VH-VL binders against q0atu2. Designs and how they scored, part 305

Target 1, 119 residues: q0atu2
Amino acid sequence: MLDKKARIRTSREYRNVFEKGKRLSGRFLIIYYVENALDNNRFGFITNKKIGMAVIRNRIKRQLRAIVREYQGQVKNKHDIVLVARAGIGKSSFEGMEKDYIAIMKKAGLFARNANKID
Below, E stands for the ipSAE of ESMFold2; O stands for the ipSAE of OpenDDE; V2 stands for 0.75 times the mean of E and O plus 0.25 times the DockQ between their complexes.

## First folded at step 14 (VH-VL)

Design yh18 (framework fv_ivicentamab_arm2; at its last look DockQ between E and O 0.81; V2 from the best seeds 0.81)
Fold by OpenDDE, look of step 14:
Structure yh18 (fold): chain C 119 residues (1-119), chain A 117 residues (1-117), chain B 110 residues (1-110)
Amino acid sequence: as target 1 above (119 residues)
Amino acid sequence: EVQLVESGGGLVQPGGSLRLSCAASGFTVSDNYMNWVRQAPGKGLEWVSIIYRRGSTEYADWAKGRFTISRDNSKNTLYLQMNSLRAEDTAVYYCAREDWEYYFDYWGQGTLVTVSS
Amino acid sequence: AYDMTQSPSTLSASVGDRVTITCQASQSIDSWLAWYQQKPGKAPKLLIHDASSLESGVPSRFKGSGSGTEFTLTISSLQPDDFATYYCQQWDDYSGEAYTFGGGTKVEIK
């Protein structure tokens, strides 16, 4: 799992991202992102009940965390980023989620310029 | 230079099967998102299937169970296996590459599939 | 399900005319919209992606605009080579399909 310092944990932190951040929607994800005053990125994950049962929501969260971890080193620093799972994500494959994450992050300009893994 | 060349189209009877091929050059099929899109005569474009870089696949609801997308990495070729074909499956079938952001930047010339008794 | 409406279905115009084609999405798709040109007997050709990014080699008379649910393709001055059918395209998260195309707009000679 993500390090404690790499996680958005408080309601206040989430609220700050939603109120001050930018929003971008993909096929399966919505991201809210805003610059922070830290030296590291922090990630938050939201899976609503409309996605499905708890077992499904937990699976989705686990998969999204895996994706974020894999590409964490390529994301521009000093950002708080919240991933909100859309209703249709429950039917998506892991690769579908990964593709969507990459597409959204690229469009948002959140990948570092030296990120070669996705170029 | 990127190029996609479809083949395998032809006349087939209802209930029959056909396998389409898409030979790619100028890029590696297994490193890209590859799609099949079809177009019935005089009609619009309709997405059929996608194969992801790691091999996962996705199909239109109407295609599930009858169509199978696959690839041969050694041949850099994309395939579409079509079974239990119906008259409404008559169309030009295109292979199309998607780079990253949900659009198709390269298309083949298409291959015509005619399902008729 | 068809989540995108393209209009008009047919458009008659003359060389030099300003042409406008519209696509309306049932929900916001931000800038995830592409435009294609297709001539008879040929494969679709990508013109614009990300709503407004012109593909390499496409004449500057083509312009894509819009965001959210309303998108427009504009040809500032129609040329003989522009008579064709145009399609918009987006991702799909509801219909069970990965992608959805507009119904198409045939631009023909008046």
Scores: ipSAE 0.895, ipTM 0.945, lowest interface PAE 0.5, mean pLDDT 94
Fold by ESMFold2, look of step 14:
Parts: structure tokens; sequence; C-alpha cells
Structure yh18 (fold): chain C 119 residues (1-119), chain A 117 residues (1-117), chain B 110 residues (1-110)
């Protein structure tokens, strides 16, 4: 489970990431990310109705939260990061989502140099 | 040194089966994303299948139900079980290691499968 | 199922020529594109990943460029070792194929 302080909670916090952050698209995910003024990272998750019904969207959110939790210790601190599910994510497996998360986080330069789980 | 060595190719009749092997050295197969890619004689490259680190799989549509990717972690070996073979499956089959950035950094030499009556 | 449009399919050139090969993706793939070189009877060899990042040991005369939907591979001064077939490759998130390759460009001696 992600800690409460590791969550992006308010509309203002989300807008800041979208307005000031960088954007990268992967196979199943888009991330938006920006440095914050905290000592920790915060994560947000967005699914839209094009992905499917609420049950499907909630399953995808739970899976993405589990992926983020698995790799959170390897993420460079002081970032707000929003994960946006792309329409094709409903066809992906958990491991397809996991691989894509690793891909976009590495491309964004958000993993620490000693990310042993990845290499 | 990273190496991939395919084997198990040969001549087979339509409707037959073959199991291809890919012996890996210099890295652990189960820690990586492993793929099969094929190339018909004189033709381009065509992706076949992936097995993810935790064992999930994806297949090209034409391979689903006929081909099965698997691995034996104790032998550090990747497999492709090919059933109900057709003439259009005639190709060199490569195993390839995939980087997290969606490219294939190491390839085996390939093994030829010929499907002919 | 999906394919990239790669052109030309065949290219005749002399040693010392500058050659350019083009791939066009059907959707934006940012810079998630790789280039491979293949010689007859041999496995493909990765040249470039991430559109422009040269693999270790690849000569600097090879240059990848582009982003979004249009990508090029340029060889600034063709050498005898460069006569080969070149392929681009991307991911796909739709059923049919997870990865697609361009149709290939055979670079031949003029």
Amino acid sequence: as target 1 above (119 residues)
Amino acid sequence: EVQLVESGGGLVQPGGSLRLSCAASGFTVSDNYMNWVRQAPGKGLEWVSIIYRRGSTEYADWAKGRFTISRDNSKNTLYLQMNSLRAEDTAVYYCAREDWEYYFDYWGQGTLVTVSS
Amino acid sequence: AYDMTQSPSTLSASVGDRVTITCQASQSIDSWLAWYQQKPGKAPKLLIHDASSLESGVPSRFKGSGSGTEFTLTISSLQPDDFATYYCQQWDDYSGEAYTFGGGTKVEIK
C-alpha cells in the first residue's frame, strides 16, 4: 500500500503536475511528472471511461498502485508523478503494465542509479 | 558474455509439431523479457511471442492456440512449442532478449524450421 | 498485424555515399524506435535504440533521428561492411502483434 503522504490528493495538486510537468507516453501509460518541494514522492492515478466500466477501471488502478509500491524505493525523491492509463491498457496483463512503468520511469530518468531490481 | 543459442529446427510435415530451444548464458532468462522473432526465407522480421519475467505471455494473433512460449529456469532455457504447423511457418526462428525500452539487444543465431510435404 | 512503412525497399549505393532510410509509424511513438542491421545468414544486430542512441561498438557514421511518427537512419559515408538489410522496429498496444518491424531496406553495391 502507498503511504497517505505519497498520494496526490487535491485537484490543485493534479493541475500543477499537468501544467508544469513533463509528459512521456509509453505503450500503456502516460506519465506527467514535476519536482516538488517535499522530501518524498507523490503518485496519482487516472483512468477514463474509454478504458471500460468502473470495475475494470478500479482493477487497473489497484494494479498500477501495486506496481508503483513495488518500485517506489527506487524512484528518485522529490517528484509528483501522475500515471494516466491509455485506452489499450485494458488488453494488457499486470506484467505488461509493469514493464511499461519501468520503461517510462527509466526514460524519464526517475529511477535512482542503483536500481538493482530493474538491472 | 551474453549468448543465446537456438536449436530444434528441422524439416516437418504440415500439421506436425516441433519444440524449439534457446539456451541462454551470461544472464538469467527469468530476470528478463524473452521473445521469439521469425523470418521467412528472403522476407522481413516478424514478432512471434514474449514471456515476461514473472511468466505472463503474449502472442501474435496468427500464433495463438498453435504456439506456446515457455521456459525452464533450472536450465536457463527458453522454449517455443509449435503445433499444427503450416507451410507459411517456414522461417528462421530467433530468440531475443528485450530491454525494458522495447528493443532487442541480444539475438541468437536462429534455427531453421521448414514445413513441407 | 500492424506494420511500419519503411522506404526504400532497395537502395543501390557506392562506398562513400551518404544513404538515408526512412520509417513512418502509424501513431506517435515518441522516440521508442530501434534500428537493426542484418547481413545474409546472420542474426539481426541492434544499431540504435531510442531513435538516436547508438549501441556500444556501432560506428559513429550511423545516425538515427526523428520522433513522433517519422524516423531516419543515415549512414554518412557508406563502408563495405554496411551493405546489409536494415529494419526499424516499434511497440504496438493493439491485438495482433506487440512489436512490429518495418519491411526492411536492402542496401546493395551499385
Scores: ipSAE 0.735, ipTM 0.883, lowest interface PAE 0.9, mean pLDDT 90
ESMFold2 (binder alone), look of step 14: mean pLDDT 89; pTM 0.922

Design yh2 (framework fv_ivicentamab_arm2; at its last look DockQ between E and O 0.76; V2 from the best seeds 0.82)
Fold by ESMFold2, look of step 14:
Structure yh2 (fold): chain C 119 residues (1-119), chain A 117 residues (1-117), chain B 110 residues (1-110)
Amino acid sequence: as target 1 above (119 residues)
Amino acid sequence: EVQLVESGGGLVQPGGSLRLSCAASGFTVSDNYMNWVRQAPGKGLEWVSIIYRRGSTEYADWAKGRFTISRDNSKNTLYLQMNSLRAEDTAVYYCAREGWEYYFDYWGQGTLVTVSS
Amino acid sequence: AYDMTQSPSTLSASVGDRVTITCQASQSIDSWLAWYQQKPGKAPKLLIHDASSLESGVPSRFKGSGSGTEFTLTISSLQPDDFATYYCQQWDDYSGEAYTFGGGTKVEIK
């Protein structure tokens, strides 16, 4: 579970990320990210109805929240980050989503250090 | 020094089974994304299967139900169990370690599987 | 591969030539593309990841470029050690296949 201050909550906050932020696409996810004026990170999660019924979309969102929570200590502070699920995400496992998140976050330069030890 | 060494290839009859091994050194198999990739004689590279760090697996459609990727963490070894083999499965099979950004940074030497009467 | 078109399939060249190999993705993959070199009887060797990032120990005469759907591998001055087959590779967001390789480009001595 993410802390309340680590959540993007309002339409205005989301619009700021989409309008001012950078965009990066991975296999299952798209991230939008922008530096904020806070001392902490904030995360938002978007699933489209095209992905499936509400139960499926809520499951995907819950899984993405769990992934973000696990790695949040490795994320550079002062960023608002929105994760957008791509239509194909329903074919992935939890680990497929996790791998994609790690890959995108590393490519975006948003980890303070690698999420996992590297050779 | 990262090394991957495949073994277990050979000649097998159609319908038979074979288990390939990939002994890893210089890194921990269970901390990495491990893949099998094959190459039929004179043909290109074809992805077969992945095992994720926590043990989830994915397979190419043509491999599902016949091939099983697995590992033994105590031996630092990756496996590919191949059942119901067909002539079109004849190929060199490589194990490969995947980097963090969807590329294969280390490959074994490959082991040849020949499926023929 | 299903989603990748690699060309040419075969290329004849001399030592010192500039060689260009192309890969075309059917949809944008941003810069998530890798290039491999393979010699007969040997495993593929990673040359370039992330479209243009050269792997350690790979000679600087190899250069990757492109983004989106069009990618190239260029060898600025072909050396005897460079006669090999080259493959591009991407992730795939379709069901059933996680990765797709190009069909390969064999670089032969003229």
Scores: ipSAE 0.795, ipTM 0.896, lowest interface PAE 0.7, mean pLDDT 90
Fold by OpenDDE, look of step 14:
Structure yh2 (fold): chain C 119 residues (1-119), chain A 117 residues (1-117), chain B 110 residues (1-110)
Amino acid sequence: as target 1 above (119 residues)
Amino acid sequence: EVQLVESGGGLVQPGGSLRLSCAASGFTVSDNYMNWVRQAPGKGLEWVSIIYRRGSTEYADWAKGRFTISRDNSKNTLYLQMNSLRAEDTAVYYCAREGWEYYFDYWGQGTLVTVSS
Amino acid sequence: AYDMTQSPSTLSASVGDRVTITCQASQSIDSWLAWYQQKPGKAPKLLIHDASSLESGVPSRFKGSGSGTEFTLTISSLQPDDFATYYCQQWDDYSGEAYTFGGGTKVEIK
């Protein structure tokens, strides 16, 4: 699990990201991202009922957290980032989600220049 | 220099099998997203399959159960095993390397597969 | 399946003409759109990705534009080397296929 300080936890924090942040859609994910006033990044995760049963939603959320953790050190600092799972993600493999995350983060320019897992 | 070279195409009877190869140079196949795309004579492009960096695979619905994408890391080669071939599978088959944002930046010259009795 | 409607299917033009090809997606794909050029007997060649990013070595007369559901490939001044078939391409999230190509546009000499 992500450290508490690396997590978006309150409704107010989520609203701030949705209202002030930029939006970018990928194959399986939508990300909302905005700069924060902190020294670290914070991540939020949303899996709606349209994805499937609770077991499926929890699996997806667990997988997305794993992906975010793996690439956390390569993301530019001072950002709040919310990942919203799209309806088709339930049929995706872990690597499919990972590929989508990388693609979206690259397009958004959120990876640091010293990132080494995406070269 | 990046290069992809397909081989293994030819004439095969309906119900037959064929294995295509794609020899890559200038990059490591296992570090990239590799795809097969086909094109029937005089028709458009159609995606067939992808193999991810960690080895997971994905197929078009029509390809599931009949086509298998794989790779040999020691040979830096991509494969497409085709079984139960049909006349409608007649096409030029291309291997293509995927970039980081859902596009194909390098293609082989293609290999022709003709399924006919 | 997500549809990718490419138009026109065939386009007759002369050298020096301004050529416009359009691709319409059934849903918003932001800027996840690529353009390819294919000549007879040859593999497709990537021209543009991310809707407007020109590949290295591609002449500046090629321009990609658009976002969401409407995309355009423009050749400002058609050259003899540009007579070919062009395809747009996007990802697919629900149809069971990872990628979808447009039907193609054959640019032929008038």
Scores: ipSAE 0.894, ipTM 0.945, lowest interface PAE 0.5, mean pLDDT 94
ESMFold2 (binder alone), look of step 14: mean pLDDT 90; pTM 0.926

Design yh3 (framework fv_ivicentamab_arm2; at its last look DockQ between E and O 0.80; V2 from the best seeds 0.83)
Fold by OpenDDE, look of step 14:
Structure yh3 (fold): chain C 119 residues (1-119), chain A 117 residues (1-117), chain B 110 residues (1-110)
Amino acid sequence: as target 1 above (119 residues)
Amino acid sequence: EVQLVESGGGLVQPGGSLRLSCAASGFTVSDNYMNWVRQAPGKGLEWVSIIYRRGSTEYADWAKGRFTISRDNSKNTLYLQMNSLRAEDTAVYYCARESWEYYFDYWGQGTLVTVSS
Amino acid sequence: AYDMTQSPSTLSASVGDRVTITCQASQSIDSWLAWYQQKPGKAPKLLIHDASSLESGVPSRFKGSGSGTEFTLTISSLQPDDFATYYCQQWDDYSGEAYTFGGGTKVEIK
């Protein structure tokens, strides 16, 4: 699991991201992102029932957290980022999710310039 | 310089099998997202399959069970195994490298597969 | 699979003409749209990605615009080398369909 301080935890924090942040949709994910006043990034995850049963939703969340952790050090600082899983993500592979995350984050300009895992 | 060269196309009878190859140069196949896209004579482009960097694969619904995408890292080559071929599979088959943002930046010249009795 | 409606299917024009091709997506795809050019007997060639980003080496007379569900490829002044078939392309979030191409637009000489 992500560090406690790296997590969006309250409804107020989520609302702030949705109301003030930018939105970008990918194949399997939608991200909402906004600058924060902290020295670290915070991530939130949303999986709706339309994705499937609870076991599926939990799997998706676990996979998305793994992806975010892997690339966390390459994301520009001072951002709150909410990942919303789209309906089709339940049938996607882990690599499909990873590819989508990378694509969206690149398009959003959220990867640091010194990121070395992403061309 | 990036280059993709398809081979293995030809005439095959219905129900037959064929394996296409795509030799890549100028980049590492296993470090990229590689795709097959086909085009029936006088028709549009149709996506067939993708192989991800870590080896996961996806297929168009019509291709599932009959087509298999794979690669040989030592040869830097992409493959498409086609089984139970049908007349409607007649097409030029292209290998294409996918960039990070869901577009194909490099294509091979294509190889023609003709399925006919 | 999501629909990508490309229009027109065929376009007759003369050298020097302004040419416009449109693609309409069945759902919003933000700027995840690419344009390709294909000449007879040749592989598709990437022209534009991310709706408006011109690929290296592509003449500036080609312009991509649009976002969401409506996209346009414009050739400001058609040249002899531009007679070809053009395709738009997007991702697809439907399982088993990773990508969708438009039906194509054949630009032919009038």
Scores: ipSAE 0.891, ipTM 0.945, lowest interface PAE 0.5, mean pLDDT 94
Fold by ESMFold2, look of step 14:
Structure yh3 (fold): chain C 119 residues (1-119), chain A 117 residues (1-117), chain B 110 residues (1-110)
Amino acid sequence: as target 1 above (119 residues)
Amino acid sequence: EVQLVESGGGLVQPGGSLRLSCAASGFTVSDNYMNWVRQAPGKGLEWVSIIYRRGSTEYADWAKGRFTISRDNSKNTLYLQMNSLRAEDTAVYYCARESWEYYFDYWGQGTLVTVSS
Amino acid sequence: AYDMTQSPSTLSASVGDRVTITCQASQSIDSWLAWYQQKPGKAPKLLIHDASSLESGVPSRFKGSGSGTEFTLTISSLQPDDFATYYCQQWDDYSGEAYTFGGGTKVEIK
């Protein structure tokens, strides 16, 4: 479970990231990210109904939260980061999602140098 | 120096089986995303399969159920088991290391598989 | 689900010519596109990743450009070593195929 302070919770907080942040799309995910005024990171997760029924969307969210939790200590601080699941994500495996998360976070420059727990 | 060396190709009858090997040096296969890609004579490149760092696998739809990607981490070697081979499986088979950014930065020289009666 | 169209299939050119080849994706792939060179009897060689990032050791006459759905590879002054077949490659967002390659462009001596 992510700490309460590590969550983007309100519509206003999400809107700020979408309006002021940078966007990067990968194979299964889109991230929006912006520097915040805090000393920590915050994460948000969005799945829309085109991905599938609630059980599928809930599974995707649980898997993405697990991935983010595993790598969160290696993410550069002071960022609000929203992960938006793309329509094709339902056919991906956990490792396919994990690979995509690593790819887009590295391309966005959001990992600290040498911060990959698997490497 | 990163090297990938495929072996195990050859002539096989339709319906037969063959196991390809890819010996890797200069890096650890289980720390990387490893792929098989094939190329029929005179044709383009076609993705076959991936094995992820934790051991999950994906296959092209036409390969699923017939081909199995695997690895032996103690030998730093990638494998492709090919069963129920068909004439259209005739190709050079490459093993390739995949980068963090969805491209193949290192390729072996390939091994030819010919499926013919 | 992503279709990838590469054109032309064959291109005749002389040493010193400027050569451009095009790949089109059916849906946006941002800049997640790679270019490979393949000579007869050899494995493909990575030239460019991330649409425009030149791989170390690749001559600067090779340039990639584009984002979204339209991508080009340009060779500013064709050299004898550049007569080869070129492929683009992208990821696919369905688990049934992880990657797709363009059909290839054979660059031949005129």
Scores: ipSAE 0.784, ipTM 0.895, lowest interface PAE 0.8, mean pLDDT 90
ESMFold2 (binder alone), look of step 14: mean pLDDT 89; pTM 0.923

Design yh4 (framework fv_ivicentamab_arm2; at its last look DockQ between E and O 0.79; V2 from the best seeds 0.82)
Fold by ESMFold2, look of step 14:
Structure yh4 (fold): chain C 119 residues (1-119), chain A 117 residues (1-117), chain B 110 residues (1-110)
Amino acid sequence: as target 1 above (119 residues)
Amino acid sequence: EVQLVESGGGLVQPGGSLRLSCAASGFTVSDNYMNWVRQAPGKGLEWVSIIYRRGSTEYADWAKGRFTISRDNSKNTLYLQMNSLRAEDTAVYYCAREPWEYYFDYWGQGTLVTVSS
Amino acid sequence: AYDMTQSPSTLSASVGDRVTITCQASQSIDSWLAWYQQKPGKAPKLLIHDASSLESGVPSRFKGSGSGTEFTLTISSLQPDDFATYYCQQWDDYSGEAYTFGGGTKVEIK
């Protein structure tokens, strides 16, 4: 489970990332990310009702949280990062989402150079 | 040095089966996303299938139900089982390595499959 | 479903010419675009990934550019080794294919 301090919680915190952050789209995900003034990273997750019913959206959020948890030790500190699920994600597999997350995070330069888990 | 060597192509009759192999060296197949891509004579490239690092698979719609991608990690080898072959499956079949992003950095030289009476 | 349109299908050029090949995606793919070179009877070879990142060992006369929906491959001064067919490639929609290739551009000697 992601630590309470590693979560983006308020609408103001989300709005800051959307307004001031960089945006990068992948096959299944969009990320928004911005440097924060903390000593840690924070993650937010958004699923739109266009993706599907609440059960499907909750499954997607659970899978994305698991992916973020697996790789969180490799992420450069001091970033607020929001993952937005694209409409087609409901038909993807866990591995399709994982691959997309890794690709996006590498392309954004958000993984630390000395991280070994990506190999 | 990374190398990919396909084998198992040849002439088959319509409705027949073949299993293609792709022997990999210089890297571990299961640590990568591995793909099959085909090219009909004189035509462009067409994606066939992917196997993910953990073993999940995806197929082009026309391949699903007839083709199966798999691997044997102890032999560091990728496979494509092709059933119910048709004339339009005639092509050179390449295996290709996909690193962490959406492109193919290494390709084998291909193996020709000819489906004809 | 994403479509990929590549042009021209064939071009004739001389050694020393500047050559430009274009690919157009039907929807934005950010910069997730790769270019490959293929010579007759040979496998494709990666030239460029991420729209503009040159693969190791590829001559600097090859340059990729573009983002969103329009992308170009430019060869600044064509060499004898560059007569080949060039393909662009993207990831595709969840609904049937993971990857789509352009139709190819054959660069021929005049």
Scores: ipSAE 0.754, ipTM 0.891, lowest interface PAE 0.9, mean pLDDT 90
Fold by OpenDDE, look of step 14:
Structure yh4 (fold): chain C 119 residues (1-119), chain A 117 residues (1-117), chain B 110 residues (1-110)
Amino acid sequence: as target 1 above (119 residues)
Amino acid sequence: EVQLVESGGGLVQPGGSLRLSCAASGFTVSDNYMNWVRQAPGKGLEWVSIIYRRGSTEYADWAKGRFTISRDNSKNTLYLQMNSLRAEDTAVYYCAREPWEYYFDYWGQGTLVTVSS
Amino acid sequence: AYDMTQSPSTLSASVGDRVTITCQASQSIDSWLAWYQQKPGKAPKLLIHDASSLESGVPSRFKGSGSGTEFTLTISSLQPDDFATYYCQQWDDYSGEAYTFGGGTKVEIK
């Protein structure tokens, strides 16, 4: 998975993102994002029980981590970003999630300007 | 210049099959999200299907099992295979390109499909 | 499909009039809303995306506004070329369809 330093790990860290960050929703995801005082980005993932059974929730988390990892190098630095899976994500394909992530991140202006993999 | 040209529409009997084509120019179909949207005579717009850049597909619930979206990269062409057609499938069918943010920026002129006995 | 209530269904107006069309979503979609113009026998044409971003080549008299659940398309001064049917469109996350269109608004000559 993501490096330890690239993960939001504590309840306090999550709370800080929710309270001080901006919120943007997509088809399958909601992101909360806020600038941090670090030199790196940190990511958090939330999959509620409304999404489905633990097997489904774990699958979704794996998929979201894969997406975040793939595009990690293209995200502007110094951000804490929490991905919250919406209820309908269980029926989505991996590409559907990927598309949603990219769309939301673009709208939020979180991709670096030199990011060439997405346009 | 971006252009989409649908073809393959026509008259077909109930239970019949038809394959629609959408020839694209000015961009690569396989590098974009491509959609089919239909419009019954005098009615509104209705989404049918999408094919993603890596090849995954989605369908409207009413289209599942009867409609198949596909593409030929060598021909830069999008397809819609329609089986078990019904009278209510009568519509103009449009192919439409979707960039990243859930809207359709380019549309073809549409091709009319009439299902009637 | 999720409900997307577009109003009015028909609008009679004269050249030079200010025209307003409204779309109401059943849930918040932030700014994920697009507007299209369609003339008889023609394909829909994208006017506005992301609620307020005007597509290239579209006259500045067209304006999109709103966020969340309430959106409006405004034509500041209706021109002869603007008589057409307009549709709003959003994504769909749960109904089994990827996208939902409004019912349309026919703008006709008074």
Scores: ipSAE 0.894, ipTM 0.945, lowest interface PAE 0.5, mean pLDDT 94
ESMFold2 (binder alone), look of step 14: mean pLDDT 90; pTM 0.932

